VH-VL binders against f1miw6. Designs and how they scored, part 24

Target 1, 251 residues: f1miw6
Amino acid sequence: MPHFAKPLLRNIITRNLFNSIKKKQCLQYLQTLRTLQYDGFTTVYFGETDIPESLVTGEDFSDGYYMPTPTWCVVHAGGSQGWVPWKYRMFLRDELCIKQEDNLFFEFCDVVKKAYGKCAIVVKERRRQDATRPKEGKETEAQAHVPSVVNLTSVTCCPEVAKSYGHKLLTLPSPYNYLNPLDSAWSSLKWFIINNRKEFCLQSVDGVYSYQYILFSDLISKGIERINLSKWRTITTKVRRWENYYLGKLS
Below, E stands for the ipSAE of ESMFold2; O stands for the ipSAE of ESMFold2 at other seeds; V2 stands for 0.75 times the mean of E and O plus 0.25 times the DockQ between their complexes.

## First folded at step 6 (VH-VL; framework fv_izeltabart)

Design c5 (at its last look DockQ between E and O 0.69; V2 from the best seeds 0.73)
Fold by ESMFold2, look of step 6:
Structure c5 (fold): chain C 251 residues (1-251), chain A 123 residues (1-123), chain B 111 residues (1-111)
Amino acid sequence: as target 1 above (251 residues)
Amino acid sequence: EVQLVESGGGLVKPGGSLRLSCAASGYTFTEYYMHWVRQAPGKGLEWVGEIDPSGGNTNYNEKFKSRFTISLDNSKNTLYLQMGSLRAEDTAVYYCARDTYEDSGTYYGMDVWGQGTTVTVSS
Amino acid sequence: DIVMTQSPDSLAVSLGERATISCKASQSVLYSNKNYMNWYQQKPGQPPKLLIYAASTRESGIPARFSGSGSGTDFTLTISSLEPEDFATYYCQQYYSYPLTFGQGTKLEIK
């Protein structure tokens, strides 16, 4: 019995066009970034990472524990000058306890203006999602809200707000992971958590949520401190080597 | 007093796999990027990739990324190179090397090298 | 990839004489007034040894007879008065762009 033919050829053509668009977006991003840097803009990478609570507790979810666990979101920014002198934010992403700060981006733009003057603020592009995803269930909603690499759903980054402070807001294309030094900083933070979590455990903690948060906050704060100015300079220098690679390869 | 000691080299057939080790001592392992560099017999040096022990961040020569994986075990101060789908042209001495964070921009280079371990890929 | 091309491939020089080795990058390795280029020495059966970083700065413990010069795309390693231990293969290496790349090497031999 004959089956209805699928439009495979149109998918191949569409995929090749999409790759060409992303290549052009990357070149445009890099050229714009370099122009801003040469014009005296300080580059600042603004973003967030998710830290599942299991990473802190050490619980193993590989054997049939299928309920979602709480996830913590850390929002911060940095560049070749180190972490921005701005108090990082930490939110619980459990739908019962989620906390979003409406004026956070306004405050951030003011802080970096005072610290560095005009900035090129880089935010990683969120991965595109199917617009028809269901939103009825808690499990489906949790899956729909979990980002791929960096999620800024906790913070709205408005280009006009950045412009009002003399900044430029840039979007880093999502398939070019080597171009975001925050990814390296987040990996270093998660490494610190895995290797130091036992040192921040209170013996008398017996399931009180407040005690878990206190230990987690201290652990996160210490992990952020370990990513010092020298580390940031190393990370941004290595990103620049990838920028040079892509400028040569994609030009 | 910094020392790097590679091991795990040997004879492997084409298509095979091999894991190299680099044991580090005499310094704080997590403060320095580590590199793998190879040298085919009678040939020059070729950079394979690097890793940050304090975060697992890697940068690969894209030539090798599909077949080679750099990893580490901080509890043993040990760097690894997992090599798969090996080819005759992968025959080389494989070195591990230490680098440093750039401070003030005055220095960046691989200043400590191991003695190397030999991988031979032959039918 | 940035191609590093050394010349000559091989050089024979008498003890006590001057040796010069050239390295040319396929594109500039200069950024913010710094040249991202190193020189390494390798003796047979031994790993490479860092001699010069940032094009012209000697690594700790490297004798003053070694010097590096040049900028942008054109670099030179000079050994002002050759000693017996200086006969080796020399590599330039850029760290401006990934992948990190080495020159093909220059073998320095006793004449």
Scores: ipSAE 0.720, ipTM 0.889, lowest interface PAE 1.0, mean pLDDT 81
Fold by ESMFold2 at other seeds, look of step 6:
Structure c5 (fold): chain C 251 residues (1-251), chain A 123 residues (1-123), chain B 111 residues (1-111)
Amino acid sequence: as target 1 above (251 residues)
Amino acid sequence: EVQLVESGGGLVKPGGSLRLSCAASGYTFTEYYMHWVRQAPGKGLEWVGEIDPSGGNTNYNEKFKSRFTISLDNSKNTLYLQMGSLRAEDTAVYYCARDTYEDSGTYYGMDVWGQGTTVTVSS
Amino acid sequence: DIVMTQSPDSLAVSLGERATISCKASQSVLYSNKNYMNWYQQKPGQPPKLLIYAASTRESGIPARFSGSGSGTDFTLTISSLEPEDFATYYCQQYYSYPLTFGQGTKLEIK
């Protein structure tokens, strides 16, 4: 039955082509990163994570199905030098996920320029819809030369803004999460939250989100501090081992 | 006294599953990466993967990623290796090992090893 | 994967003599002037024991008769005056790239 096999073959062909494009993007990313590092650019990973209320409370979501639970977004950056000396941002958000501050990326670029000089700023690609199917008219070179913006949910990251400060903005292809040390830092933060949430669990009568925001902010701040320079050196060294793996595998 | 004690090895049929345990004592469990390394009879050493007990971050030898899962229980200071879809080639002594680091935090080598637990996949 | 190839597979040496074991990596393990390479010793029925890291730095408690040398792809473990407890199998191991890989081992025997 050739028609029985036709839909399966089309899906396999589509996945294989998309995988090949992502492999080329990863190799180009790694080669560009290594060239910039050789040329004296400091590597800085800029990104965000979501922290749902359940990580803080430990409560079951089954009773909360009628209304959305609060989700907090944390935006920060770091590298082998530790967290960037920049005040991380924390936002309350819902399903609309609105960008809060247009000037944020400008401020970030200025801070890292003053701290480190020229930087290779790495931001993870956010295109979950495209990971399931390729777009018509694929342009691998256009994807490597990123269009006008690279967006986090809450922050616009413009390549031309980075360039104006002498930086280079790089996009890390979505399926290669081992190459982003921020993912490891975020996991460590969430581990800290889970293991310290009882210290910050208080009963509140009125103004629940306001009081939870204050207690939650203090918990996040302490969790960020626990991811110290030694931890950052560990996770960036582990990422380099993955970089070397992929350079050998994909070349 | 720093000790690592593996358990859970034994005889299992192809296609079966086993869960290995590594009980750690004598040090702060969350301060060190932990590894699984195996050695087939009469053969050399093969790295399986590692985990950070302070965050659950794992790095696997991709050869094993689809069949093996590294996990932990911090309340018991215990590292686990869940092995599924076992094959005759998985017959080996399985070691857990503690990584160590310089004052700067750079990890370099496995300084404490358990005595190993034997997994035999036969018939 | 980085293949670590040791030479010889076995070596017979008399007590008090020098033993030399070679290890070749399939690609350089040098980064920022540091070689990401270890040596381990393993006796029968025992787990491995870390001897040397960063190609040439002895781990704490390792006797001075053990030394490592080499760079990039070519490395050597030297035992300057063999003691009875030194007859074991020796493994090189790289930590430059995932997966971490070991050489096939070199068995050091009494001649």
Scores: ipSAE 0.755, ipTM 0.909, lowest interface PAE 0.9, mean pLDDT 83
ESMFold2 (binder alone), look of step 6: mean pLDDT 91; pTM 0.942

Design c6 (at its last look DockQ between E and O 0.94; V2 from the best seeds 0.79)
Fold by ESMFold2 at other seeds, look of step 6:
Structure c6 (fold): chain C 251 residues (1-251), chain A 123 residues (1-123), chain B 111 residues (1-111)
Amino acid sequence: as target 1 above (251 residues)
Amino acid sequence: EVQLVESGGGLVKPGGSLRLSCAASGYTFTEYYMHWVRQAPGKGLEWVGEIDPSGGSTNYNEKFKSRFTISLDNSKNTLYLQMGSLRAEDTAVYYCARDTYEDSGDYYGMDVWGQGTTVTVSS
Amino acid sequence: DIVMTQSPDSLAVSLGERATISCKASQSVLYSNKDYMNWYQQKPGQPPKLLIYDASTRESGIPARFSGSGSGTDFTLTISSLEPEDFATYYCQQYYSYPLTFGQGTKLEIK
């Protein structure tokens, strides 16, 4: 029988170690979050979603050869108090190659401090290809490291900025998507767009983004408004049912 | 009057697939979470999963999430359960149900149920 | 998963008498002074019907003879004076944690 055992065994061991690390990170996240909530921190989920232009127009660019589809990035935050009283941000994907203002997270921290006091700001773990596994090493080493910066694609979230406002920045581990109520809010926004895009269709003078941006911004704004306080309370309550599930399963 | 009507049940062989429908009427479909619950012959109730009609977000009983898919068509006020890789133990009456609503924004129980549709998995 | 265990499995009681059904959760379902627990009634050939939500609150249209009590892990459904329409199977159900789970049921029969 051919000798294939060495490379396959290394891949299996690496995958099992990675899964164990993610389970430990999830338990640590949940325990930290519950402690902060008990200590009077308001939980705020800060995140982004991509909305391709084809979702708004309904057009199918399956032949993509003639026209690349632009994608919009929407950045907002919310929790059991509803959307934070902060103007959400919109970026075109190609605008992300332009220098972004570093002050956006600073502004956000100031707004939520004034609105809620000290906050536990939750940001979903960035999916990095080079950060999928720690370098091979001892389990003690894996337990001890702390990331210096937490990033969305469009926004740099600095823990020291959050701390200077009395906030705590938390990272939600990537595989546990049920623990992020923003995912449900984004799904509701996309549903609203699909069902209301015909009402915002106006004649275009030419195919420039300026007119599309104005119509798109109005559609997004109304979709955000439709996700009201009651909806936010419902989705955060359902996230708590998943938190209870994972606390029991992973303990 | 609020009504839920299931359909699409029948006899299917192990390993087969079946899609159940639940037609809703008499209320604003997008304001209420919807559930699938099943009951095997002579047995109790088992929760399958739920869906938010105003966004498509789903929560499944882990037991079913690899084989069952909950979906909807808002234009027809209709909920669906797509079942695949069916087994004899999936034999049951399948109910759709609406969550009741509290003005505090929490759903607390299934206040309207359909009459159910029967799925029989047998070779 | 949170296991909801009812007792007894069946119960025979005379018309006009009191019936008591117990439900025990394998974990507390109490959070912020609310018990995430409901009671349902199911008659033969019919779907379940919501009776009591949040352990003790009657759903609209449910007669006052139905009452729920208990907290945390131990819950009771009481029917103070049985009527002919009350003979059915009763289920408790928690919604504190996913998956949502029901008790195995208690069949209430006329003595």
Scores: ipSAE 0.703, ipTM 0.886, lowest interface PAE 1.1, mean pLDDT 83
Fold by ESMFold2, look of step 6:
Structure c6 (fold): chain C 251 residues (1-251), chain A 123 residues (1-123), chain B 111 residues (1-111)
Amino acid sequence: as target 1 above (251 residues)
Amino acid sequence: EVQLVESGGGLVKPGGSLRLSCAASGYTFTEYYMHWVRQAPGKGLEWVGEIDPSGGSTNYNEKFKSRFTISLDNSKNTLYLQMGSLRAEDTAVYYCARDTYEDSGDYYGMDVWGQGTTVTVSS
Amino acid sequence: DIVMTQSPDSLAVSLGERATISCKASQSVLYSNKDYMNWYQQKPGQPPKLLIYDASTRESGIPARFSGSGSGTDFTLTISSLEPEDFATYYCQQYYSYPLTFGQGTKLEIK
């Protein structure tokens, strides 16, 4: 059964090509990052996380209660110098359309230029925006080596804007989450929320999101402040250990 | 006094599962990364992985990542190693260890170790 | 993975004499003027004990007769005057790269 009997082999071949492309992208990312660091660029990781309201309230869905709950998006940046001196952004996802802010990245590039000089700005690749991702059941288009615009779900990150400030915008390939220290920072923020939510007495109040937003934003702000310079140095040092691993493995 | 006490070792058949525990006392559990390190009979030391108890972030030796899971329970100051799909080569003494750091926040060495718990994987 | 290779595999030394243990890394573990490697001591039936961190810095409570030296890929643990309690197996360990790796060990035996 030549045409119908080989769907497993086609899946394996497609996955192997995808993995090979991602390995090349990761190696290129690491080599570019190290070159920029050698040339005096400060590394800054720019990213976002989702914080569902249920994490803050502690509501348990196992009792047969299930309601869609709002999710908040937090956008921030940091590196071995700590959080950038830039006010993080917080957006409500579930009851409002996700907004792409036109000038946010421009503002960010200006702030980090003033704080650190030229930066290597690292943004994680979004999977749904990846034009090179093969879709199931579609004809595969091999070797599309077109540079991709990489966006957070809440902000457009334009390479030309970064370049105009003397920065370089780098895309971290999505399978390599160990290479993003923001993931550890977000885990620490969520840990802080879980362990301190009683102090804020956050709970659902009959449709009043302004009250919840005030208490919620205070909890988030304190959680971000708790992730201090020492913690940032720890997580970036551990990312460097992963960078060293992948440079050895992939080269 | 700082102490780490492992438990949960024993005899397990190949393909089986086992959960090891490491009870910590005498220090602030959330300030220190924790490790699992194993030593096969008559052999050297092999790092399994680490966890940040203040955020749950883990780093694994990729050799074990598909079969082993490091977790913790902050209310009990307890570190866990969940081991699945066990093989004869997993026979070892398993140590938990506390990492330590300098004032700069860089973790550099395992300064407190438990006495270990023995896992034997045999048919 | 960074391979840490110790030499010799075993060493017999008399009490009061000097012992020297070598550790070679398969690549440099030096970054920003710091060598990311440690030495541990392990006695039979006991867990390892941290002796030296960052190649040359003695851990708290470790006697002055223990010293570490070297940089980059080549490291040495020196015990300047052996005591009876020093007969053990010694491991070097790097933390420059994941996974963290140990040398195969050097057994220090009484002569």
Scores: ipSAE 0.766, ipTM 0.911, lowest interface PAE 0.9, mean pLDDT 83
ESMFold2 (binder alone), look of step 6: mean pLDDT 91; pTM 0.942

## First folded at step 7 (VH-VL; framework fv_izeltabart)

Design d1 (at its last look DockQ between E and O 0.89; V2 from the best seeds 0.79)
Fold by ESMFold2 at other seeds, look of step 7:
Structure d1 (fold): chain C 251 residues (1-251), chain A 123 residues (1-123), chain B 111 residues (1-111)
Amino acid sequence: as target 1 above (251 residues)
Amino acid sequence: EVQLVESGGGLVKPGGSLRLSCAASGYTFTEYYMHWVRQAPGKGLEWVGEIDPSGGNTNYNEKFKSRFTISLDNSKNTLYLQMGSLRAEDTAVYYCARDTYEDSGDYYGMDVWGQGTTVTVSS
Amino acid sequence: DIVMTQSPDSLAVSLGERATISCKASQSVLYSNKNYMNWYQQKPGQPPKLLIYAASTRESGIPARFSGSGSGTDFTLTISSLEPEDFATYYCQQYYSYPLTFGQGTKLEIK
């Protein structure tokens, strides 16, 4: 008989409480989203993705010593209306890189207000933000048990900034990846990069980092353009099928 | 002529693995979502999942997600279903199918189907 | 999961007569005035064939004798004058919610 069965049961009980809390959060998110949509808010998904340079170059590190390569961060937004008419941001996620964009969320809120009026701005739950501000004395919250990805925030999304423009900021619970159309858009971008990077690599001249950056920017720009309005409508319609699934399952 | 041709079915023991293939021709492969649907002997249709060939995005019937993987090779216009940890209840004819859409971009139904490939899971 | 329940399980109808097949969804599949429901036909030894989408819209190439009706949870497929090639099993299917689900099927036999 294993002498550690007691600690395993504690872990199972803790996991069940965490899952119950996350299910409740998801249901509340979906109900709020549907209410805002009924009240005329335009839904906009705001977020970021990491594109490691190895994805663009095709380099494989499985056989060798770890060598740090830059990871590019892309920040953009979209929804059933397509990409927001806002210039996406791209910058390096180096360990020595300092935060480059103060007030970016303020600018974003102004742009979407002018484009669509009042918006429901959806951002994916940030694991660091949850860990930094634990709620004591309330329902037990545990750190999300998802695969770890190192994300350096370039943008802090303040609910009061959104409110000052007539927007509502919503947080999408982290375990429910199917509910974020932007994740599907990012996957489409990465797929485009994998299938088209050969053309950019063959044009490369050994040498200057800045030349490689120009080639990567063009590839990413082309990938974003390929995700057109029709594609966005398809993605958001399929996310709605997941919303319907979870509304039925969690009620 | 739009055609879908499945292959890779056969007899496998419980716990085994198979990879099914679906070769597509006669249309632009990246413009349509693709599905896997199965049908047990004498039974109805059961949706396994779908994939976007232009982006790799998948949606699975959660019943299968832990054991089945849908993938593509766009250079070969080929859809795959990787099946692992097979059980007797996985015995079925497996169809690949092309989804189609309205001008709005809303996908609505599987308009082209392959003839199916038979998977038998038996000791 | 949305359960699609068909009736009858089997139906025998003479050539030239009308056939009616019912499908009931366990919850509404109506969104923004559109019913997210399809009908498929499957002949023995063949894959399914899409007949009707959005509850009532015929797919291209489908004869006018096939019609779909209903809304919300209750749907009907009607074949107004049965032809020999209509011997098949018919499935309703919803695409309102994941997973996509099919009814258990209705086998239509001639005579």
Scores: ipSAE 0.741, ipTM 0.906, lowest interface PAE 0.9, mean pLDDT 83
Fold by ESMFold2, look of step 7:
Structure d1 (fold): chain C 251 residues (1-251), chain A 123 residues (1-123), chain B 111 residues (1-111)
Amino acid sequence: as target 1 above (251 residues)
Amino acid sequence: EVQLVESGGGLVKPGGSLRLSCAASGYTFTEYYMHWVRQAPGKGLEWVGEIDPSGGNTNYNEKFKSRFTISLDNSKNTLYLQMGSLRAEDTAVYYCARDTYEDSGDYYGMDVWGQGTTVTVSS
Amino acid sequence: DIVMTQSPDSLAVSLGERATISCKASQSVLYSNKNYMNWYQQKPGQPPKLLIYAASTRESGIPARFSGSGSGTDFTLTISSLEPEDFATYYCQQYYSYPLTFGQGTKLEIK
């Protein structure tokens, strides 16, 4: 068998380069965030989570049928001041939504400007399919950063829109899940759903989807309300402990 | 009134596994973060990790994350530490502890501790 | 990791005298005018007991003879008049950064 030219060595080299880029991005993110906080920007985490209907109804393993279960995308934002005073949004992920407005991020930027003034708006990096594969080129040693598109699956987050309201849009690198307090908020929401879903379920009849949706929306609203200001302060404080860890580890 | 009782410690060979339990009573289990802290014989204290019972969120000392898992069962008011790939240096007394918080929601310190359970890893 | 270094490693003090234990953090644990530092007491065969949090705030039920001071990187635990129940090992602990870390301990013995 061939030595020295094994496919494993090429994978190791590619993974090490990927990790080095992500570490640098994380350190730059943290340094930028701390500078903006020092400059009086309010930190706001803007993000989304998926809630499949099966999470609400329970386990449903349909044999012989390949229709995907509907998945709802919830979009919201929060920080150390609690949830932003902005009504969360829900979208169906598996349908073409022509009525979805392109200016949702404009509306969000206006609301947070009125509520907090200038904000550092943090959005989790969109997962890239090619981020795990080797990149070809001669730019490895002095590789220029390619700006990533900062989009949620449901919402386009334009840096120029944020800037026009006096905000700064920041991208949180994807492998650093501890640095996003929304991830903890989403886990708490899903925990609430699992433990309270029977209380909010009514017997459904075929063709009466508005009844089920209304009860589902009430469950989501109650779960979001359960994550009050005290809970938000707790999870943002614990995220700060991770920020301090990574600032020490990566610098 | 508030009590934490660990169990599940014992003798295990290197490479083996153990699950430690911490039974909580006398308070609302879902209101407080819970920790695992260990102490090797004649040594100081080492933080293993924490969990939020109301959402399952965990924070680990990265030293242990690949081998140790913190979990809980809210119906039993019980905290668990699943330990795998055990080594001689994992020999210690393992404590569970309740974290407490100020009115602001800032958790600051472990105000209730169990008596500990001893794990010995040797041939 | 933030290293917490205590001095001395052990200390012998007569009953009724003052005991002073130092703790130094490898980096500042001060944020927004608050020091993220605790003191714990541990007697042989027993779990730790929280004494002081936020560097200087006594936990409920802790006698007034225990006090904490310091800021940033340098902290001190003082026992103003030593009683027989106070001989134990004392640990400082930071909660500024993950992982939470403890000092190596200071054993307080009766002289």
Scores: ipSAE 0.766, ipTM 0.915, lowest interface PAE 0.8, mean pLDDT 83
ESMFold2 (binder alone), look of step 7: mean pLDDT 91; pTM 0.939

